# Designs tried in a protein design chat: VH-VL binders against Vacuolar sorting protein 39 (VPS39). Part 3

Target 1, 267 residues: Vacuolar sorting protein 39 (VPS39), of Arabidopsis thaliana (Mouse-ear cress) (q8l5y0r16to282)
Amino acid sequence: PARIDAVESYGSKLFAGCYDGSLRIYSPPESSASDPSELHQETYVLEKTVAGFSKKPIVAMEVLASRELLLSLSESIAFHGLPNLETVAVITKAKGANAYSWDDRRGFLCFSRQKRVCVFKHDGGGGFVEVRDYGVPDTVKSISWCGENICLGIKKEYVILNTANGTLSEVFPSGRVAPPLVISLPSGELILGKENIGVFVDQNGKLLQTERICWSEAPTSIVIQNPYAIALLPRRVEVRLLRSPYPLIQTIVLQNIRRLVKSNNAV

## First folded at step 2 (VH-VL)

Design be6 (framework fv_benmelstobart)
Fold by ESMFold2-Fast, scan of step 2:
Structure be6 (fold): chain C 267 residues (1-267), chain A 123 residues (1-123), chain B 107 residues (1-107)
Amino acid sequence: as target 1 above (267 residues)
Amino acid sequence: QITLKESGPTLVKPTQTLTLTCTVSGFSLSSYGVHWIRQPPGKALEWLGVIWSGGSTDYNAAFMSRLTITKDNSKNQVVLTMNNMDPVDTATYYCAKGLYYDSEGWYTAFDIWGQGTLVTVSS
Amino acid sequence: DIQMTQSPSSLSASVGDRVTITCKASQDISNYVAWYQQKPGKAPKLLIYDASNLETGVPDRFSGSGYGTDFTFTISSLQPEDIATYFCQQYDNLPLTFGQGTKLEIK
């Protein structure tokens, strides 16, 4: 059996990125369309294993449905065409990248590697072109597009990187015990982690509201699955409704979980 | 600000088990891999193994039959256990932080090292 | 295992000299090489990663270059505090391996 580190859906199928670097594709049972009974227990079946998809564990994947591409973060950032998974591009400069963000409207990719932030653009012809490479004062821990700017969590503070001129504007300190977390919302606004709270800010890092999401402990990972915010805490996951006062909906006790992976396509 | 420090016995008898603890501060063990490297007096560095941010491990095949690396994220500690020690295992043992944030299984260089602890194996 | 071979094993130079150390991998390792400085009784210090990227706080006189199997580490103008043993390390594949070291001394 393979250890699965990333999951993403594409149509009715599930893609699983594995620790051994393989990509595994699962399909719903052959009879599922013939018997839609709510009591019918379905099992996804392994359809195909793509061995050697990556040399390293596949730690994140994202289906870019509007572009018919699969983005994967592993040894580097790679793009594969859907549905056939032919290699379209490998961003060699992203080898060793630890975080990325995709702007679907503009077709812009940004990623961080140590103290560098690099921006690439999808050229419409299937390739990716480097736009800019920025130096930052410390190792980037978290990254997200915020309009035309990029929000960075570096060491113990958040900054907004202006992509036009490369200037950095300080937002606020991230906290002592947990790494910085930058989470994008569909609106283009952000949730920034600080200790056990999530703070809402606009594209320029300005506070949007007084009310915050309050987790029971400092999270190490947060994913948004509207209408929920899901946070990985020590030994547990908390699910909160993404609506003031952000009530706790569910707690899942876990052992040996490392981080949350999200699906952008619900089957 | 980020520190790692090795602790444990400095003298081990042949055939005994070595247990070393690496205590970290300034970063989370759930966010970075921690590696063990050793250096015999006057010799080159030798990589022993790693425990990744998510808790999985990889070992140098030369040591994997007698080597175990574990951790306790809540205590900020990584523990190396190596059994059946021999005089040739005499070395300074280091723990070191990998470069990449949350990059489970990414092979890497080491940006921050502990001070090292000399372990002498003799009767 | 990937073998890393350094040249020379030892080197004597004068303050202000340009010092060059090379490292050869037994197989293609792309740009996955790091260089470390180790002073007597101390832990190694990372100077260069990804063959050519200078680590934060490291003086500009240190540089690295290379791709594939052949890598070079350079000190453009040697200073007294640079006296140390220097090691290369590959991280293309496990086990991670180091060169045998180059001992740098002042004439």
Scores: ipSAE 0.000, ipTM 0.397, lowest interface PAE 17.6, mean pLDDT 84

Design be7 (framework fv_benmelstobart)
Fold by ESMFold2-Fast, scan of step 2:
Structure be7 (fold): chain C 267 residues (1-267), chain A 125 residues (1-125), chain B 107 residues (1-107)
Amino acid sequence: as target 1 above (267 residues)
Amino acid sequence: QITLKESGPTLVKPTQTLTLTCTVSGFSLSSYGVHWIRQPPGKALEWLGVIWSGGSTDYNAAFMSRLTITKDNSKNQVVLTMNNMDPVDTATYYCARDLRYYDSSGYLPYGMDVWGQGTLVTVSS
Amino acid sequence: DIQMTQSPSSLSASVGDRVTITCKASQSISNYVAWYQQKPGKAPKLLIYAASNLQTGVPDRFSGSGYGTDFTFTISSLQPEDIATYFCQQYYSTPYTFGQGTKLEIK
């Protein structure tokens, strides 16, 4: 039996990244159902296994539909062309990277490795070019683009990294119970985790609004799937509406889930 | 004990620049925002601006063109600078800590929980 | 700017009375209202935050309620030491604005 560590959608198909480094491709059951409730009752069928897709476990994947690329984080960060999965680029400097963020509008990649934050740019010709390399005071636990800046969750604190000059500006402490979480919104604004609270800030770390998302417990992972915020809590997933007062829509009891990944529904 | 204390000149001439310093103890400026508020004698409270823990600032638009708030975390000081003082700017000036903590109910509270004693600044010739 | 209007502007009451002060916002501000007490010559003291939460060390005779545009502050049994001016404040959006104040006097 295969251990699956990462899942991403591509068109009607599901991509599953496995602990053994293989990529598994699943197709939906033969059905014309467009009702989301029916989709949950259907069983996906294994269409193809790409053995040797990576040498290490695939821990994250993201479909970049506008660029026809699959981004994967394994031993390093790699880009594969869609739909054929030919290798387009491997970011060798990302060997040992533990977190990344992709800015689709600008074509910018940032990732953290040990106490470094590195920025690469898609050059339009299929390659990636290093732009910057910044030193940070400790291991980054969460990272996201916020406009031209980068927001980092380091230890128990949030900071904004100014990409033009490399300066770090402190935002606020991340709390004691849960790890820091930096979540980007389509607007370029951020949700920052603090215990069981989600705090809205702008790209400079300035508080945007006093209204908060209040989770029932401190989340370890949050995914935005408009109009919902989906949080992984101890023993459950909470789905909340992204409208004040951020009401609880659904609770799902889960076993052995480590993190959530955004589904790509735009391709 | 958490304290804030305002210091600076008590008398300023018209057209001069006011500089006030708020010195804090018992907490870190890296963890809390600090507001500046003023109150003319016998009148209501008026919010001037805030510097957040991360260094970003927000100002009341009525003062934005002549008001600057800065800080030095290592010195435990927040500084308010206001240009072109006028007799109508005569007021008691307060600095106050932004209430920011996690409570057991899961709320992130707001408001200003600890205030300095205030310093009366008189603008006259 | 969000305008905060307090009622009444002044109030006289006897020791032991129940006192209520109201505050109206010019637009919806959820529960982002604080209430302060200011005694003559002193800095304001935070009593209530997030419309209804009692600040640590504040006596339980003080309470707050409300959501949206209409907020109420209550002293359940007035004590002599409660003579002061009371201010509401919104912190929903900048500039953060205060009400004009309610002066409480003992009858």
Scores: ipSAE 0.000, ipTM 0.391, lowest interface PAE 17.4, mean pLDDT 83

Design be8 (framework fv_benmelstobart)
Fold by ESMFold2-Fast, scan of step 2:
Structure be8 (fold): chain C 267 residues (1-267), chain A 123 residues (1-123), chain B 107 residues (1-107)
Amino acid sequence: as target 1 above (267 residues)
Amino acid sequence: QITLKESGPTLVKPTQTLTLTCTVSGFSLSSYGVHWIRQPPGKALEWLGVIWSGGSTDYNAAFMSRLTITKDNSKNQVVLTMNNMDPVDTATYYCARHYEYEDFWTGDYMDVWGQGTLVTVSS
Amino acid sequence: DIQMTQSPSSLSASVGDRVTITCKASQSISNYVAWYQQKPGKAPKLLIYAASNLQTGVPDRFSGSGYGTDFTFTISSLQPEDIATYFCQQYYSTPYTFGQGTKLEIK
């Protein structure tokens, strides 16, 4: 059995990034389309395995629908054309990158590689051009664009990296036990994790409001699917409305799982 | 109790490949990175590269085209491979542990070094 | 690359003297400077990290200071066992770079 580390939806299909570096494509059950009177218990079926898609585990994937590209983080950051998955670009300088953020409107990619943050810009058709390379004092655990700047979650701090001059400004300390989480909203504002709460800040890290999202436990991952915030907690997924008082809409209890997959679209 | 020890050939001919092994004790390679540094006789220290706890690597651009650092966590070993050796590569080669500090103001640094191994490149 | 320039290249002082070594970075590196002691035939030993923090087990006669581009390492009262070469190192950005070293001799 394949160990799956990343999942992303593409149309009706699921893309699964595997620890062995393969990409597996799953199609929805055929019985859901052809059976008019009965719902059959049938799982997604493996349609195709792209062996050798990556030389290292595929850690994250994101479908960039407006550009017809699949972004993957594995040995490096790679872009493949959709639907055929032909290689469009590989960001060689991203070899060993551990986290990234994509700004779809501007076509800007930022990624962290140990104590460095690098910025590349999409040429449109030709590929990617390096814009800047910044030194940071510690390994980056979470990263996200916030307007023209970059918010970094490192060990016990959140900082804003000013892309024009490379200066770092402290936002606030992250939680003592929980890992830092930086989540970008379409407005360019951020949700920052602190233990079991989500705190709203502006693009400069200034507190926007006193109301916060109160998760039942500290999340390890948060995905925004307007109007919802979806958090992965130990053995459960919690869905909350992005409207004060941020009520709990749904809880999915995870039991007898063999591996948790990371996906921006899957819950 | 934390120790690192370099081992490998002490004599290498020009154009040959150098392979050095750093064997660690008292800590896990799955939790700590290891740096390679060299020092030509009577000269300054030169940072060559690092392999991080997760297996990713960073190299000094001056050496990147001929340098590879790998590791085997189960054997407690980090291996440096450097191609196309030249007499100017004659140096004492050190491995050193990467110490991770909690806050960004202090950053991470190298705390414990191996004793070093002198590699002479001569015909 | 960030260049680290040490001064002086060599220094001779008497036991009990205050010894000062300086290190200048070619660009601002915040406080990400380490200082090492290397005795003849031995590996470098970490003395100071983050410009001013004393490593555990290191005597308190050793100290460091500085921020940005200018850094100083001080031995408040020189002892015979302090004869060594001292190096500064920046760890703000890869490639990590070292100063050229300061050879300290007693008398």
Scores: ipSAE 0.000, ipTM 0.392, lowest interface PAE 18.3, mean pLDDT 83

Design be9 (framework fv_benmelstobart)
Fold by ESMFold2-Fast, scan of step 2:
Structure be9 (fold): chain C 267 residues (1-267), chain A 123 residues (1-123), chain B 107 residues (1-107)
Amino acid sequence: as target 1 above (267 residues)
Amino acid sequence: QITLKESGPTLVKPTQTLTLTCTVSGFSLSSYGVHWIRQPPGKALEWLGVIWSGGSTDYNAAFMSRLTITKDNSKNQVVLTMNNMDPVDTATYYCARSEYVYGDFGSYYFDYWGQGTLVTVSS
Amino acid sequence: DIQMTQSPSSLSASVGDRVTITCKASQDISNYVAWYQQKPGKAPKLLIYDASNLETGVPDRFSGSGYGTDFTFTISSLQPEDIATYFCQQYDNLPLTFGQGTKLEIK
């Protein structure tokens, strides 16, 4: 009966962040029989509800497996130890943050709040130290690490924020009417949304190829589940292969208008 | 300055086809959905359908069999065509822009509306 | 279809009064509710979105609250220019649906 706003895998378990601020933990379906003629559907089973995990809806979660931490975005950004979910850190400066990105290799967190982009570094022991705070000209709609720099989607523009000196470099000068999407790839390269197409750029915002991913409509969200790109369109989800010519694999028509939930870990 | 404006005939005879045009300014049709909503005199608002940025459409099932929405991005125009008009279709017809939120399926509330055009269906 | 049941259908209040209008959804729609003000002969005007967010330029005497199935719209201190019909709208699923409207009058 709970509404889920965020989902993340941890080992064989599924974590669900709910609109009421609770965290629900699901265990994988139990195989009951060896008979392959059975038509039984398998379903994840609710194992535990952590009431009061947050006082606000949990809008994003990410398991940082190498660090045994769960990152959550709710009223602010919080880190919980795995597997017990004890609170290890809350980034108070991230109160009201609307987007974030995690760099697992370096242990760097960046997030946007109002017209600011803040960078914190994990100290290895559970604490976080502020590295830098940058001013930006407008509210950030999408954000991702790109190497040592940060790619920002600000309304209609994509810019690269140079973390060493705080300068902004334009990637696309296009009009002020297309909402931006910044999607990171495992390679460190990016896919940038431009109306109904996905454009491939390197970590400096330089065009990598002329070939595009062409969606049927402009997506409001894109999730990468290697080897697939999954785009949320009005009433539809399109699944495309991340290999030229980026063929359409599946279209799912949605009966409800619901948010597409991000998950970085395989099933 | 964002505006939407409806135009077309104000009188339609029963069984005829209604064609209304919504002309927009101050934003691109390639970035926003445009919806058609009607309101019979003294009654509630009724959603008819939408055309999305890429040209695909969704319609209220009650009207789907006789309703078509098209657009021309270069002319800044969205066109509603409704067949087999009946006196009960008498209403003020509005076009409206939906506001979008990133990371969502879209927020289909209407931040800007046209002025509306009253269409009377009678013999 | 999701039905939005609005109450009351009409109400009369005095300048300075606190006015409350409610809207009930036939199923859970989270916070996907907007409220509009419509004056006679004019198009609706957006006041509130996502159940509780005030649209830019709208006076702060207007507020909204609620989640799931029960939603409330409040005018904390009624002004003469607030005479209008008010509508709620859900956008959790298509077709988009509106409440029947509440006609607000000064007594």
Scores: ipSAE 0.000, ipTM 0.431, lowest interface PAE 15.3, mean pLDDT 83

Design fl1 (framework fv_flanvotumab)
Fold by ESMFold2-Fast, scan of step 2:
Structure fl1 (fold): chain C 267 residues (1-267), chain A 123 residues (1-123), chain B 108 residues (1-108)
Amino acid sequence: as target 1 above (267 residues)
Amino acid sequence: QVQLVQSGSELKKPGASVKISCKASGYTFTSYAMNWVRQAPGQGLESMGWINTNTGNPTYAQGFTGRFVFSMDTSVSTAYLQISSLKAEDTAIYYCARDLYDSSEWYDAFDIWGQGTLVTVSS
Amino acid sequence: EIVLTQSPATLSLSPGERATLSCRASQSVSSYLAWYQQKPGQAPRLLIYDASNRATGIPARFSGSGSGTDFTLTISSLEPEDFAVYYCQQYNNWPPYTFGQGTKLEIK
């Protein structure tokens, strides 16, 4: 089958974004057993292939359940209506975007392309309108909304972009070897990656606490599925509780996993 | 050497059909979308749409739905444009063109072009 | 659809002179604009993409600038082979991609 680069859940179904630009929809596995021990091997069944969904590989997807929309990052950022996948909007200015963040409460999209950060807003069920376009000093590696501001991972440092005036405020260095990771919490506060640790900061980049999440190795991606933090490490996934002392709950050994994505069922 | 080679010129009567080929060589055919661009005599360039060479799915610009069909054959690395029920206003040079890939990024600027196929529709 | 308007329609200059060609978009296309050169009987040739990046093999005398709605192609010192028709193309809207009507650069 086609190579899968992005996965997202929608109700009981699984959406898979493929390298060939198709979107594949999988139905939940069939299990007649009531015994949980018989669920160790389950497979989803391909229900539908949407060929030509994108011109280029689909590298990220997010179900926006409250708005009945599917957000996809491929050639650009596109929004499709759920459940029928009709095209609602394509943000062509996001062509070549490498990272994005969605603020579901306000209906705001921000994304980075080369050395620019752009902000669009959902205009009440119709389309999307451009709000701001900011210059930044280098390529953004990670991006997330933090209240009304935007936190960026650039080069080897974290900065807060003030959306009202476009100023950048330094937070702290992201470390030498690990990529910067900016993860938003429902409160608008952030977890910032630094080597093998996750550091808690508020919307302005101020340190919230001295306790940290300590991963066994530097993660390449982190997803919050409250009450869990899930990190992709070299050849494994670590699941930790989001409560001090952040104990390790589970380790999963994997191959060929590029990134993790949030489930739309986690709040 | 990366090349797109198109079929030769065609002279057709109104109501006939024509099928233009665009053969790719020097690169992996399924890694690049194939675009079609038309140029009527003495006029400018007009984008018609494109076909995803990996999935075979076409996308048409508004003016080119219905009589125009984009297709492909991966086994011979060839894209096709078929025009049915030809009209005099279909007289044009038809180009195939490949997307630009540079610095690990894709652009919908057209890097490599076929030489063009002149289609003349006259009675 | 985004409309691209090129000006002037015809530009008459001599070899050695500087040529400045304009392309204006009806809506912002950010930097997603390309320039092509077309000589009679030939396919178009990509000159500039992403507003200011020169395509491979294009001489340094060609440069592009601009963003949003206003774009310029500059040829710093015209050579005899530069007299051709020039087209701008936007690829900000996915799809259709639209072209300007062209500027004919002719020898005076």
Scores: ipSAE 0.000, ipTM 0.404, lowest interface PAE 17.3, mean pLDDT 83

Design fl10 (framework fv_flanvotumab)
Fold by ESMFold2-Fast, scan of step 2:
Structure fl10 (fold): chain C 267 residues (1-267), chain A 124 residues (1-124), chain B 108 residues (1-108)
Amino acid sequence: as target 1 above (267 residues)
Amino acid sequence: QVQLVQSGSELKKPGASVKISCKASGYTFTDYAMNWVRQAPGQGLESMGWINTDTGNPTYAQGFTGRFVFSMDTSVSTAYLQISSLKAEDTAIYYCARDLEYSSDFYEGAFDIWGQGTLVTVSS
Amino acid sequence: EIVLTQSPATLSLSPGERATLSCRASQSVSSYLAWYQQKPGQAPRLLIYDASNRATGIPARFSGSGSGTDFTLTISSLEPEDFAVYYCQQYDNWPPYTFGQGTKLEIK
């Protein structure tokens, strides 16, 4: 079967981004039972295959519900209108981008390509306009908005990029075992990965005097699904509550999982 | 056609310097990092480091600092490797190689296009 | 640094046979592993990236599998042109990326 690299929810439907560049749309079956104890297993049904959605594998997708747009990362970063998936914009400068972050409140996109960080904004006319382009000292491995600034996980450290003047301030060194991870919380605070722990910092990179999340092993990917933090560890997924003392809620054993995709299901 | 073409073989004495070129064509030079890989006679492949073709900033592997310099010239789409104070142990084939654009979340690391290699022989 | 160990060092087979080449990493590289083919006097050629994706122009008889620390390159039915040295390479860690020592596939 087709290899799926990205999954995103849109209303009751599932969008699957495939290695062949197609986008597949799945719809839930009708359920006639209202009592949960009487419900039969439901199977999602392929409704539609959008061939030629991208010429390259679709590696990430995000539904921007407030703007009725689908963001996809493949050959570049592209925006498609929802629900019809007409192409709205393609960010040509994002060709070869390896990481991105979307600020839904301000309508700001940032992404990294080699040793550059670029910022675009969604304009009132439905397009995207370049705001700024910053040089950074190493390849960016993880990136997230933190208020009006950008937190970067680069080769051996975490830094805060000040968007007004382009200056970098060091937060702390990243771990050796796992790649750096920058995870944004709804509060605007960040979780930064270091080995098997998640460290809480504010939007200026200042360490918070709080307890840390301790994973059983160093995670390679973390997604936040309030009230849970979901981490991909070697051969398993750990689900933890985002409340001190951050207890383990569930462990899921997996094979051949490379990354976790955040589901932004609005329903 | 996307290709990388390297300069010809070099025969040098210990203590001399050598500068190897790698000319890119068929793609936008600044869109892809350029890597350097060494292969000593009868040995395997060894990564030396890479240069960011957009910024010109090099990154060297441990063991390739000091005598080795990565540089580039965007006006001619060419990357360079310079080795100073040559030693017999520098005898090897040197390859340039381009990162694969969409190999992972990092979109770099696997090398999809390679130069043909430049043999550097250091002999008295 | 992450060390990649390939086995066997030499594999002697005949055309038409199945070849299985192994690569083991000293620590997890997730799926960020590539395979290359090198023929005498030539530069390496990318065969597989992200552990299992075939590069453009690579015949279907080549397949890759594995994740974490254990990886395999399989050639389902050897052609004469497939006798070469094969290298694995990881790119999960910061560059520069490390290669295995190679497996020589030779005609029996």
Scores: ipSAE 0.000, ipTM 0.395, lowest interface PAE 16.2, mean pLDDT 82

Design fl11 (framework fv_flanvotumab)
Fold by ESMFold2-Fast, scan of step 2:
Structure fl11 (fold): chain C 267 residues (1-267), chain A 127 residues (1-127), chain B 108 residues (1-108)
Amino acid sequence: as target 1 above (267 residues)
Amino acid sequence: QVQLVQSGSELKKPGASVKISCKASGYTFTSYAMNWVRQAPGQGLESMGWINTNTGNPTYAQGFTGRFVFSMDTSVSTAYLQISSLKAEDTAIYYCARGPYEDFWSGYSTEYYMDVWGQGTLVTVSS
Amino acid sequence: EIVLTQSPATLSLSPGERATLSCRASQSVSSYLAWYQQKPGQAPRLLIYDASNRATGIPARFSGSGSGTDFTLTISSLEPEDFAVYYCQQYNNWPPYTFGQGTKLEIK
């Protein structure tokens, strides 16, 4: 079967971004009839395969429900109108981008490409306009909006990029073994990865508390689904409550998951 | 069967305006972006930019803002290039070319090569 | 801006010979490079896209190779209709498509 690298919910449907560059659309089972003989796993049915959606693997996708847009990262960053998937914009400057972050409140996109961080704004007319282009000292490995600023995980440190003046300020060194990981919270606060721990900082990189989230191993991906933090570890997923002392709620043993995707079934 | 047909040659004086057309046939107009490329006498090809035929949004290359306007009319499957305040250096053959593929479901494929070209429109600006 | 430099500027050969045309990019364009053929008085025709894929209807004697900054268009055995100007084009960065200056392939 096709290898799926990104999953996102849109209304009752499920969108899957594949390694072969195709987009697969799944619909829920037509009947919700009770199973009298055995417990059947609820399965989505493949409705459509959009071959050639991208030349490169679809690495990430995000449904921007309030704007009726689908954001995808593959060879570049593209925006498609929902529900029909008509093209709204392709950010050509984002070809080769390795990470992005979307600020839904302000309609701002930032992404990293090599040693550059670029900011685009969703205009009222449906297009995107370049706002700023910043130079950074090394390749960005993780990126996230933090209020009006941008937090970057570069090489062996975390820095805050002040978008008004382009100033970089060091937060703290990243882990020695695990790559940097930046996760934004709805409050504008951040969770920064350091080995198997998550450290809380404010939008200026100031430490907020001594309490940490401690995962069993260093996560490769974290999704915030309030009130939970869901972390992808080697061959398992850990679900923790986002309240001190951040207790482990559930562990799910899984094979070959590449990335966790936040879902929104309320659209 | 898939083809782009451009309007005829134009001879204009400096300061005048010109509007050239590019009529598409044999395919769904809104499924492909339309690129504009110019070629001055004895020179190579120069990209001017493109228009997204699904959204109507133009994108201009460096040096082609202000006097140059890309537009389209979906009802007649036609793209337009308008040049205002013509200068002698605008003398060139202007080509339209079918660009990145845009399927209704998949959208823009992020490819920027041009697979179908119009025959070209010669615009001569002289006094 | 990514600059494409084609060499040689002019290549004089006879029918039946092998032609090798080069295109060098000032920065990496990965495999996002196309080749076009233009005959006098005609519009360009797409030959190769994504560095090595032949466009529909293009004869097998045309082949493309390369990645990163160095690309080659090869015509294995020239036919009379192949004498034309050849352009490379990159589409890896903004602006999305810049062209090389062209190589004129002329009959000896």
Scores: ipSAE 0.000, ipTM 0.381, lowest interface PAE 20.8, mean pLDDT 81

